# VH-VL binders against q54fm4: the designs that were tried, part 20

Target 1, 189 residues: q54fm4
Amino acid sequence: MSTAPSPTITSPTQTSPVVINKSLICQDSTVSNGVQIAIGTVLHPRSSIIISEGAGPIIIGENNIIEELVQIVNKSPEPMIIGSNNLFEVGSYIECKSIGNGNVFEPKCKILKNTIIKDQCSIGAGCIVSEDKICENNTIIAQTQNSQIQTTSTLPYDHHSSIHMTHLELLHKSIPLFHTIKKTPILEK
Short names: E, the ipSAE of ESMFold2; O, the ipSAE of OpenDDE; V2, 0.75 times the mean of E and O plus 0.25 times the DockQ between their complexes.

## First folded at step 26 (VH-VL; framework fv_lerdelimumab)

Design j4 (at its last look DockQ between E and O 0.03; V2 from the best seeds 0.00; counts 0 for: pae E 8.8 > 2, placed apart)
Fold by ESMFold2, look of step 26:
Structure j4 (fold): chain C 189 residues (1-189), chain A 121 residues (1-121), chain B 109 residues (1-109)
Amino acid sequence: as target 1 above (189 residues)
Amino acid sequence: EVQLVESGGGVVQPGRSLRLSCAASGFTFSSYGMHWVRQAPGKGLEWVAVISSDGSYKYYADSVKGRFTISRDNSKNTLYLQMDSLRAEDTAVYYCAKDSHPLWYGYFDYWGQGTLVTVSS
Amino acid sequence: SSELTQDPAVSVALGQTVRITCQGDSLRSYYASWYQQKPGQAPVLVIYGKNNRPSGIPDRFSGSSSGNTASLTITGAQAEDEADYYCNSYDIEGRHLYVFGGGTKLTVL
């Protein structure tokens, strides 16, 4: 029978501190020329950041986590701009105009073309953010049995910033142990 | 101004039924999950049940499963708890509480004043 | 068992710092939230997630977590902070969905 999603889970263990001074881009990921990725951002295997023919650049800020099978695709001649501290969970699809900071995109959600996602939004698993939509700060979109519900959080999602950094630090330790990392920067400048 | 007002408490004999109501105002009731939490006199808090914003998902504590039914009427901004086969250990103040999420994350950001249910012979 | 264990009572002098702890296996995987309850009143959420305060909660309240333990810290305790404090977390065994600790009575001297 149907059960609501569990609360956000964090690992309680920390093996040692890590200094994050670079991005981690797994060799198994696909990243087009024209993509800029700032420090701290992690690309898991089989993720893709694609600039379609004739499309503008993709600019990605700091400390994002981009999980397996995530697809970030710019098909617009305008730049796609993604801020910092965002979590893109397994299989999410992103064709936005812009994404701000501190957002969570749960598994297999779809963020369609020309959308604007501002800050501290949570887009639930399998949810669809329709073309041209603007999600203001603190927007929650969640899937129920009967509908996709949109509301504004009365408790902003700022707790994920602590969880996010802990998760990111663990990834920076663990990813190089299990995956080949791209040796040559893919950023133009 | 968010307000939650419980009603329907009272004294009932063991084995009987009682229905609690919680009237909500000051927020979009249909956008949030809702909980019942109880507190026996002189004791701590105990989570009882939750219902999602559109009523499609419900969950119960094991101690009340099969006896209590949570429901909501979004057109009346009202949460309900139907309590059947009441036992002495169900004696408590019953609070309704608002979740911050359309399903639930378990952060109860607003509470009602509570209504007392006493189960005694 | 998904129990959350709290000490039943703690005291603090006015203006001093106190820490209230909550322990349980669920806290290895989930953050606690914290509720203040004054006599004859409904509980009030004071900390959620690791260290987030709802609007209107003074900045003297903070939260932390490590291992299986969550803590509520009150710096510069005031007379109005005298209350019962409950931690709450997701039930890792899935039998109750959410579980509360037994509560800690804080006395401000």
Scores: ipSAE 0.007, ipTM 0.619, lowest interface PAE 8.8, mean pLDDT 84
Fold by OpenDDE, look of step 26:
Structure j4 (fold): chain C 189 residues (1-189), chain A 121 residues (1-121), chain B 109 residues (1-109)
Amino acid sequence: as target 1 above (189 residues)
Amino acid sequence: EVQLVESGGGVVQPGRSLRLSCAASGFTFSSYGMHWVRQAPGKGLEWVAVISSDGSYKYYADSVKGRFTISRDNSKNTLYLQMDSLRAEDTAVYYCAKDSHPLWYGYFDYWGQGTLVTVSS
Amino acid sequence: SSELTQDPAVSVALGQTVRITCQGDSLRSYYASWYQQKPGQAPVLVIYGKNNRPSGIPDRFSGSSSGNTASLTITGAQAEDEADYYCNSYDIEGRHLYVFGGGTKLTVL
């Protein structure tokens, strides 16, 4: 009677934390002069960060993920400030006054002018945050068949943070293999 | 050695104007953003205004917006603060501070000794 | 607008370790810079970034951050370390762009 070997539960190999010590900006991205990007932040190809004529600078924190076709635009004379650990997914349009930390902007969502997105918000795919809107912490905006709904998340922030960091580590390893990277100075916060 | 020297402080009545200057030396002045920071007597530090290295960007604290104007003359290595419509609450030591970066978003790596502005009737 | 909060006063015995903490939403996104101010003097930068010391600042000064907090630690406090300490960061909402903490008075006993 051949005793079937007990499945060895392979302990998840603690992948050594990848030290993210610089921003990763693809050559095929468009970044205006006056844009400041902190370390760890990733700009995918065909992303754009644009300062309109006469507009203030755009300041982006650390460890943001800006995917393909994302447009971040400042048209205001005031600075646009984006915090850290945000995910901007494919095709999202951002024209906000400010964004806090740990937010998710799903594909093709639109954040219109003078909006304030605080922390740990989720803006669903194709959703539109109207002008002058303030999204409080943990705001969830989602699209239903008939309308947009807004609710407040009760999920702990820690789960999102872990996934985000794993994603960043992967991007920092993979993107340089497939894309040419712009030489950018390391900006200290 | 980096030096920042403020001047122009004094006693003024409410509603009056005053112009502060900051003479910079020991570094490439035109390559760095510059700030004004003030401190009321016995109080903490309050950021007032910033100007980018080339003067293209200016930003102000809400408390002084519309009344104060920051400017610079890179040919003279001098930073200015025009203060109009002065109020009692503007009474403070005013410091010029060098930004570690050309625009802003840096740290204040060097400070002047400050100049006292007193607004009183 | 983002605010930074500090304890107004802390004490440390000579040669002991003290931590001054700054708390605020902006600190989730940006590192704090720390400034020492002695009576009648201008502020002096002591810590910036993750844990950077300017030239001339003793190695007993260090910086750290966690969540929405930043901390200045003095390991082996000296008498000359008695001063006011201010943290600084950015205003996420852009109202003031830069924001200082209220300051912490450090007494060395």
Scores: ipSAE 0.015, ipTM 0.578, lowest interface PAE 8.3, mean pLDDT 87
ESMFold2 (binder alone), look of step 26: mean pLDDT 91; pTM 0.937

Design j5 (at its last look DockQ between E and O 0.03; V2 from the best seeds 0.00; counts 0 for: pae O 8.2 > 2, placed apart)
Fold by OpenDDE, look of step 26:
Structure j5 (fold): chain C 189 residues (1-189), chain A 121 residues (1-121), chain B 109 residues (1-109)
Amino acid sequence: as target 1 above (189 residues)
Amino acid sequence: EVQLVESGGGVVQPGRSLRLSCAASGFTFSSYGMHWVRQAPGKGLEWVAVISSDGSYKYYADSVKGRFTISRDNSKNTLYLQMDSLRAEDTAVYYCAKDSYPLWYGYFDYWGQGTLVTVSS
Amino acid sequence: SSELTQDPAVSVALGQTVRITCQGDSLRSYYASWYQQKPGQAPVLVIYGKNNRPSGIPDRFSGSSSGNTASLTITGAQAEDEADYYCNSYDTEGRHLYVFGGGTKLTVL
């Protein structure tokens, strides 16, 4: 009785995590002096990080994805602080006081003056977060046909994080192949 | 030195079309948003339209939406305003203005001298 | 759309100080920019942001903001300052709309 060999479930080859050891800023992005960008963060072409005259610095954490035509603008004399692992999608406008970690800003959304976005929030396409608003952790703002709605997400953060990291790794591999990368901005005005 | 020079203005009848041009020099044209602003005779300034640095986004005042089209040719350093279905209330000096930012929400740091559009029967 | 309101006219004696004020809800969220326009000429940016002057603008021009208001102040008005002054800001109602005030005619006496 020839015992059929048990199919060896080949464990998916854990592709060695791509080590992200620098920020990736495309040459055709606009970054003001005084902007600090941490390791792993990616600025796509035609993105803008702007410090207005007389405004405070902008500090951006690790592993953020800033896509095309995104505008991050500080007009306040106080620093603007953005955490880590955030996704800013095409055409979003950010003028917040602070952003936490693991947030998604969908295309053409607007975050207005003095707004605080905490962690793991999702701002839907074209949605507007009004000035001085505080979005608590896991806040979801979405656009319906007639209005914006706000709810709280119950999804675990881990799933979103893994997807984001995969996306980030891909960008670090692909962007230098197609775009010229510039040096990191000067940290001081 | 930054220069903006408008052209294409003139006298037209209601319902007709006109195309304005703005020739830009003295700065990297493709790096900034551009605007049209108009001023009726003896009146104040009215924002008309904006186009992003690469032309991907366009926005219009309600008064001209559906009738006017803003565009640009970055290879020619030129901004355009196609004006269709012109009305008497469109009579104004039209200025092109440079945005201080690549896209929008900046200030108008440079203006052209304007070109006069007169819509009259 | 958001509106900005200005006094239609103000006067100032030569060498004195005048303040031109702009009011609107958008000014709660955004700084105003100010433009000077002399008769028969294009507008010229004179103040933007918190209190910034472009190159070539005299230091007698200054800007300030409070609540839903923005102000342009001319300290020591000169004859050449006689002009129309317009404030500008943005629409906060979900559009990328720029809004001008109605303009203020400044007369220097």
Scores: ipSAE 0.016, ipTM 0.586, lowest interface PAE 8.2, mean pLDDT 88
Fold by ESMFold2, look of step 26:
Structure j5 (fold): chain C 189 residues (1-189), chain A 121 residues (1-121), chain B 109 residues (1-109)
Amino acid sequence: as target 1 above (189 residues)
Amino acid sequence: EVQLVESGGGVVQPGRSLRLSCAASGFTFSSYGMHWVRQAPGKGLEWVAVISSDGSYKYYADSVKGRFTISRDNSKNTLYLQMDSLRAEDTAVYYCAKDSYPLWYGYFDYWGQGTLVTVSS
Amino acid sequence: SSELTQDPAVSVALGQTVRITCQGDSLRSYYASWYQQKPGQAPVLVIYGKNNRPSGIPDRFSGSSSGNTASLTITGAQAEDEADYYCNSYDTEGRHLYVFGGGTKLTVL
């Protein structure tokens, strides 16, 4: 019988051009118990990730950027699952069921209860994604003078991904110079 | 050295109960989510249940919900699976597996050797 | 659909490159993890997240994902790579929290 030891993830390695081995959670952000944040994700000052009483956990993937005054709130007893490489710009409000990868949530947009946002979607500033809506891959929601419109992007995924990673590298270098970082006992070991 | 050692498997009749244990060592047990995963003889892997690092959150596969109970004792570094109302389809090798995170992502970085449960006549 | 579909068997000549695929709706939104299992042994994690290798996994193993498909690639396959390979991911449809693929038996010729 084999007794070979199982492999370990005690030395996290990202195969992208930049090795990011921790999350950055600014001290003046608010994070409920029951929130899990993976390697590379950055929480800016005054952002909040809140689990309402009786609600399920919030599980957030890798390399997300969560800007100031962003609010991510789970009020459902079900887990809220957020993927990787998402950008949540200043003041956006997120009460989704799930969010996939590589999405952009422009300033002050609102993602309402039980929504599903898949991949590579762009939700325009001030736009509202109504309850129960499902945004398929590459959906763009934008505001005009009189309405929200929905269209489909043809922009290649790899272009967005490289810009996002460059932005993330900048934040990992710069944020610790200007902000106090919370102890991160669960994401950098 | 990280080690996970399952015990409590055996042959039982349908409708009976069995309690599995998984003794953990070589890591801070209370910092990580823990899973049970099973494999019927000659079949693939099936996820069974998870418990968060502090025990606050538990989730089960539909096939076992209401019959199985996952629990942990962080003072003893031990994970448990209480298996009630056992059925023939519960026959499998049961692995305990460590998540790499306090809740879970399904990155099972360490596995035990498994314990065989046989539910037969 | 929360199921993850894998081909039951794949062959590769020694020293050649092989790709093992895993398909499912959950993979549109979440990365797969990949596990190697040799006969009589427990599974071993070989790829997690986008393309991360745990300590001790050779650099000939890599992962990728696109759309609803995740792939495990082994470049320069060795005899010791002969094993069953499983993918797993979140179950976005809520039937389970996690789901494994049915497994792929890799034969190294």
Scores: ipSAE 0.059, ipTM 0.642, lowest interface PAE 6.9, mean pLDDT 84
ESMFold2 (binder alone), look of step 26: mean pLDDT 91; pTM 0.939

Design j6 (at its last look DockQ between E and O 0.03; V2 from the best seeds 0.00; counts 0 for: pae E 2.9 > 2, placed apart)
Fold by OpenDDE, look of step 26:
Structure j6 (fold): chain C 189 residues (1-189), chain A 121 residues (1-121), chain B 109 residues (1-109)
Amino acid sequence: as target 1 above (189 residues)
Amino acid sequence: EVQLVESGGGVVQPGRSLRLSCAASGFTFSSYGMHWVRQAPGKGLEWVAVISSDGSYKYYADSVKGRFTISRDNSKNTLYLQMDSLRAEDTAVYYCAKDSRPLWFGYFDYWGQGTLVTVSS
Amino acid sequence: SSELTQDPAVSVALGQTVRITCQGDSLRSYYASWYQQKPGQAPVLVIYGKNNRPSGIPDRFSGSSSGNTASLTITGAQAEDEADYYCNSYDIEDRHLYVFGGGTKLTVL
């Protein structure tokens, strides 16, 4: 019984290494003064990071992806802290106290005020995380026909991280080809 | 309810021009990218062109570059496809599709019923 | 060039589970969207993102991804699920922003 060798899926060798050594902020994004963005983070066109009058700063970690029409807003006098390797998909609204690392916020989800999202969470499309809620590590919130459900992820973090980095590299390569990047200095970590 | 209605299809000879229209309703038209996707008889789906929500970005498949022009009139909630120098291989049902995003890399959340374009001598 | 490949045809017995797979380099970076097309009809979105269903799509439809593959799973196939299924993703390198798989014809036995 000759076991046919499983085809070795050769990862396409990216011929040109993409160097991620700065933030990538599109010209058409809106960023308030007092926002700090670490290296690798990408802001798509028509995204917004807003500090309300009298509110504290917004600090965003490394290698985040903030897509179109995303709104990150701080209305609290306390700082808003966002970690690294998060994906904010189109139209999501974020008014949290803090967000950890490796989270996914799917399209048009809403994170309401004073919420804490820890690490490796997934908030489904159109889902609403209520005020003052704490989402523990690996929390999954998904929309069903009649309600939102919450469960805990069993997926390895490493897989999510690998996909995210590949996505990020692609964006750093492709976005400057199609969009104007802001030249105005944004305070980077 | 979201509705997309294509029109302008018909039978034309090679080398001729045709203009397709897509009337949109049930959503904020000016907030979303719009696409043309075509399907030759008995074949699969082929992406043709995209235009961003404000019309500032346009991109085409290689198969139609230089011949087709995508445009939109947000005041009329209408998407257009100007097809010049038509070829036999352009024969297909042409669908307009709504992007889930205003610019790039969304999904096609709504489709029209399509309009048939036949290019034959 | 980023291409998406699908099996041209698959079959499933009524009430059984079937998985339709899409393969391509772009799937390492992006989630696939899946479209159902019945004869003589326009395509309909059935799955997008990690595993999201539009309103009106039955819960027997689900999406998954692994490596350079995306899969559409129908758990408990119904007769009305007989259709062509297309995956979609992106090809940024060649500025082919949107790419479809070749489609899979699903027959329900």
Scores: ipSAE 0.178, ipTM 0.749, lowest interface PAE 2.5, mean pLDDT 89
Fold by ESMFold2, look of step 26:
Formats: C-alpha cells, sequence, structure tokens
Structure j6 (fold): chain C 189 residues (1-189), chain A 121 residues (1-121), chain B 109 residues (1-109)
C-alpha cells in the first residue's frame, strides 16, 4: 500500500540511536516465495524480487537498500546470491549470478544474466553490465556521451560503508512513518 | 523442544570411512538448512558443510571437499555426514547445527551435543 | 580464506564489565554472531546481528560493531559467564564459506 500514516520527522543529525534488528519490507513491494532476506535490508514501495518459473532461490544479505521500481529477477536454476551493504537505486534491473558487498547500482542501470559483481563496485546511471561479465573489486563503470568507461576506485573501504550506514539508519527511522510494513522475514528466537 | 542428536562417532584408522547421523526433533526439519561444525580437541570451531532445506544445494569447507558428503532424509528428520579418506586432522567433535534460514547465511540457532571422531595411526 | 581474529584469553572480576573483540575484513560487510561454549557443552547462540539476543539470553550480553571490528560486551559478569566465546561471520568472496574466530576464553575471577 502507498498510503502511510502522518510522520514524525527527525533531523538526519539526531543522535537518538536506531536499533536495526530486522528487515523493512514495504507492503506494496513484490517478493516471490523462495527469496531469503537478512536483517537490515530495506525494500521500498514498488520494488520487486522475482523468481521466474523453474528458477533457483534468491538470497539477499544484510543492510541492503533497494529503492523504488528496482527489479531483481532470477531466471537461472542456480541460486542468485546478493551480499550486504549494497545500494540499488531507482529503477535498476538486476539479473546477476552474484553480487558481493558494498556496491552501488545507480538509477536505471542494468545488470544482465550470469554476471558476477564483487565488492565495492559502482555501476553508473543507465550503464549496462553485459551478460557473463565479471566486475572485480573496486570497479567503476560510468556512462559518457559515446561509451561506457571502466576504471578502478582507490577510495577507502570504510568511507563508503559509513555513508551507507548513515543512510540506512535514516531509512529505518523514517520508512515506518510513511509506509505500511510487511512482517519481517527473519526468524527470531 | 528442539533437539539434535548426533551419532556414529568412534575411533578409526587413517584412510577409512565413517558415517555420522543427526536425528532432529521439535521443529519442521524440512524448512531449514543444516550444518556440520567440528571442533578438534583443545581447538576452536570449524565449519564443515551445509545442505539446503530441500537438499538441492550442498557446500563444503575446502579442507573436506571431495572427501565428505552431506545429505539429509527429510522423511526421517535425519542429517548425515559421510566421511571418506579420513585423516588425522579430521579428529574432532562433530556438531549438527540448525540454520535459522532455509538455505544458508543464517546463524546457528540450535546445536547438538556432538559426537567424537578419532582418527589415529 | 577470511580470518576472524580474537584475543585468546580475557579475565574479568565478578560484577565488572568485559568486552571481547573480533576483527576481520568480512565484518565491514556482515554483522557477527556470537556463541558461548562452556566446558564439555555445545555452543549456544548469545548475540546475532548487531545487538540481538535470542530468547533466554540475559540482557547483560550486548553486541556492537564498528569498521572491521565486532564486540561482545558482558555488563556485570557472573560466575556462570565463564566460557569460551566465538564470533562467526561469512565470506562471500570464497562463496558459501562460514568463518569462526579462534575463540576467547573468558575467566571470571
Amino acid sequence: as target 1 above (189 residues)
Amino acid sequence: EVQLVESGGGVVQPGRSLRLSCAASGFTFSSYGMHWVRQAPGKGLEWVAVISSDGSYKYYADSVKGRFTISRDNSKNTLYLQMDSLRAEDTAVYYCAKDSRPLWFGYFDYWGQGTLVTVSS
Amino acid sequence: SSELTQDPAVSVALGQTVRITCQGDSLRSYYASWYQQKPGQAPVLVIYGKNNRPSGIPDRFSGSSSGNTASLTITGAQAEDEADYYCNSYDIEDRHLYVFGGGTKLTVL
């Protein structure tokens, strides 16, 4: 559902701690039977995680941010594995074999069949990662006027993770104020 | 409520085989991934293998790959570990552990009491 | 393989606070889980995720993480807390590999 209760808005600089103890899955997202999602991951409205007929499971790790209109689709009989701390921005399409940790997928990029994205990669807006491609750690793919450019980042690992966690903590505070949440998928004891 | 009971441990010579069993009760066995974790005497914990809830996916630590086979019989609520070509470094207490999730990448929320395997020259 | 490093031993006086640390590159990406093992017994899960306690685990146990480090804190240590403590995480780079730390023996004086 797209309707949310009236929010109590807290400044991003508020020091009150956020406890991240479950995933946040908006009610109007679509998640197939056979998808496994770990704690901290946030699914925005109208995102989808789909297992096609005859395809294998999708395993999604911790603290991912999956924005509106993102489509994650497994059409392979093999498991699709997505690690932790990834940001999937609006409208990106993901049909990978696996994605590691700490990656950014900018709006409307396409990650095609049987690709392997390792850690700390950045895939620019509208960029296409071709079928079967392997992006090694720290790969940057960006779009220019006539081509996609590939290079390697040397930015510190901790800088990206700090920014990501700040964003995630804000979402865990704010999302329940604006959206109806599904029951958490994580088993608790 | 949840119980995991390992059996089949013993003393064997190097190069021999041994089959471990883990009887599960108190939960829907077919809904969860299952693991073997071992601990050599006086040493720390070492993950050995996992099998998905329906048995379709199996993965092994490099130290045992090609020698050990994990399996399950969901109709008998039983997990197995077939250990072939045993070596002295395989000497350990072997624990059966329940994954909190159907596949893997959960945490080990329940453990058995362990069964001792001793491989001695 | 991805290594998780723990101090082999730590001591604490009864009623005092102790912190057990676990360090490794995978902890930049994954939360640690923590297991308590008393002599002759199987491990028991005490903390999962950043700071979640299973039912039946006392609230004196808490977890935290920062950078590549996870910590288990016991506030007001009790005699029954004397045990070995293991951290656990994952290494997706080596696909499906689970990694345990070497363990920390906690002695309560």
Scores: ipSAE 0.454, ipTM 0.798, lowest interface PAE 2.9, mean pLDDT 87
ESMFold2 (binder alone), look of step 26: mean pLDDT 92; pTM 0.947

## First folded at step 27 (VH-VL; framework fv_lerdelimumab)

Design m1 (at its last look DockQ between E and O 0.28; V2 from the best seeds 0.00; counts 0 for: pae O 3.5 > 2, SAP .504 > .496)
Fold by OpenDDE, look of step 27:
Structure m1 (fold): chain C 189 residues (1-189), chain A 121 residues (1-121), chain B 109 residues (1-109)
Amino acid sequence: as target 1 above (189 residues)
Amino acid sequence: EVQLVESGGGVVQPGRSLRLSCAASGFTFSSYGMHWVRQAPGKGLEWVAVISSDGSYKYYADSVKGRFTISRDNSKNTLYLQMDSLRAEDTAVYYCAKDSYPLWFGRFDYWGQGTLVTVSS
Amino acid sequence: SSELTQDPAVSVALGQTVRITCQGDSLRSYYAYWYQQKPGQAPVLVIYGKNNRPSGIPDRFSGSSSGNTASLTITGAQAEDEADYYCNSYDIEGRHLYVFGGGTKLTVL
């Protein structure tokens, strides 16, 4: 079993999250030091991105939507890597090793530790992705009356992408009108 | 203009130590993650190590873990690679590479010209 | 551990189009970065993200991805494009943080 390289954490620790230009971070969100958020990504109020003591950094890509009450937590010494164009809906809990691009995490779903979510997956509301699971591209997990089911999507990705971008544009225009934005150091991409 | 200049390479015997330096200019050094990448003669590229902008995080390839130490002095705009317990398979041109981001995204947008390390008996 | 696989060598006639492909599980989750290396020189980033070119890179260079593959395409190859090309991405399985493909030598005929 190949193990990820162990990180060395040295002093001084980062004093603030790394926020890339044109990201939108609401004041009421909680973001640990050691978190990097790329351009276009939106953090709604009461969202949290947390690095546990001794855990590795969290790297978040571009144009992600992180809604209210979402919890992204890294407890592993390994880096947590999240790609781009993902939607994390209200109350979802994320403790993954990695997430790819274009995924949808519906309300109150849970992604447990050491999971790998690849691209264009959909995790249904209240669904639980168990520890160490690997979700291949286009995986759909949904809740039925009696159980969770897993299938593979046959829908083209382009439709989801267009909707996501429209949503992002709307959020970038509307959120600053209703919410206070964090004044964090913004670096140019 | 962004410039990265590696130095400290040379010929050493197995088991010995060597320290590489990379002098950076043309950008805010303290704002970016930095990497070491090496290339054995006639071979491909191999990622070696990364250090975050403030030095708080360091990661290594398994092949060098426990033997190599990456560090930086932001006041001097300099990246370092301390190489201990050198092996013949460590023979390579060592490149300093700038990440596009403060931590890292693995996008090496600028490279130095490299410095040659030869480990031989 | 995740690996990236490339053809060791490809050739293209002047003015023609060539595609260099990289394959690996990490590419299912992350974009590839492409680097050009000419003999005796340091690598140069030529493509990143979905299809982005750094400043100074000609528009004949483009990137694409599908499934577990990423591709670098040169449309209208020039003599100066003769070089080694490397793909790079995250190592999802965690043996290394980053992994390079084995490189592809491009010959322009």
Scores: ipSAE 0.218, ipTM 0.737, lowest interface PAE 3.5, mean pLDDT 89
Fold by ESMFold2, look of step 27:
Structure m1 (fold): chain C 189 residues (1-189), chain A 121 residues (1-121), chain B 109 residues (1-109)
Amino acid sequence: as target 1 above (189 residues)
Amino acid sequence: EVQLVESGGGVVQPGRSLRLSCAASGFTFSSYGMHWVRQAPGKGLEWVAVISSDGSYKYYADSVKGRFTISRDNSKNTLYLQMDSLRAEDTAVYYCAKDSYPLWFGRFDYWGQGTLVTVSS
Amino acid sequence: SSELTQDPAVSVALGQTVRITCQGDSLRSYYAYWYQQKPGQAPVLVIYGKNNRPSGIPDRFSGSSSGNTASLTITGAQAEDEADYYCNSYDIEGRHLYVFGGGTKLTVL
């Protein structure tokens, strides 16, 4: 198999027309070959998206925010699919099978292998989503002094969407002022 | 103008093999993932397989896994589907489709006109 | 995480509005993409993402999603809109990676 140099990858038209398009990938982030990132997603410094040897690709949707020290790792031969409008806060670890849309992964939470996180879930700081777990829409996992608990949110979908898009707009304006931005990732193998 | 032209369809007995080709033009073939999608006569669409732009990733529907092999030759702008151990249930019009992304994102923005494969005794 | 279900047929009077629906667990996490197929022709993408139209698709076509349901809406239906319509979505759990609905035949009266 011989891989020729690929042209610049462009993202599709997004559904939020006032949002800055194109992904922002900070230079000191690490992104493996075989990672595809759609329009508007922001990778902060020292974040990493890693494909282990022999593992499948990682496909990431639009307008995600991936904060410092976040690690997204695929060790499975199957593709890892991450949807849109997700917030991965500082130091979270993601080894999921799939993640849907509009989720919040609070600092240093761990999403273990073969998990499925659907939509509008909140995974609390330091919480662990165990292997093979499926978190249905609107699941909240939080840490108490005694244990990790799971509840269901009834907040409207649009509540967090507005805040998320405003946050993204700020990041697209501010990050280039303070950090060097990588060229769009290109598949090599 | 983006064009995708399938060929290689025909009538074949169960257990035999066929190889389909899809000639691509009007876009940078090596920059996009490519799919095969089939449609049995009078039935709906069924996704069959995908190959990434550089050929490094290939995935198949469970119904064809182990029997079909997707491949591409970027120097010839051609997508292939090798179909082995054909069954009557594989009878369909086979379309090649262009993904919008170098891997895939599920947006099939251009399709060929299809080639008919008939598997019967 | 399995099948996408569409009504097999729907009718609309010329100039009226019609909705074509698609239901499935995968649509809770992934957008439905919509394809139009006229007899003897290849499918054509009409809606992608949440509600995006490719160049050349009339603005009478729109998409929406709620829960496990996606909808394709055609306002002011024209005779040329008579076709089969398919939804499609990602479904890694089914090992078919991309799954299509069964299709809806739209008749414009």
Scores: ipSAE 0.384, ipTM 0.730, lowest interface PAE 3.4, mean pLDDT 84
ESMFold2 (binder alone), look of step 27: mean pLDDT 91; pTM 0.928

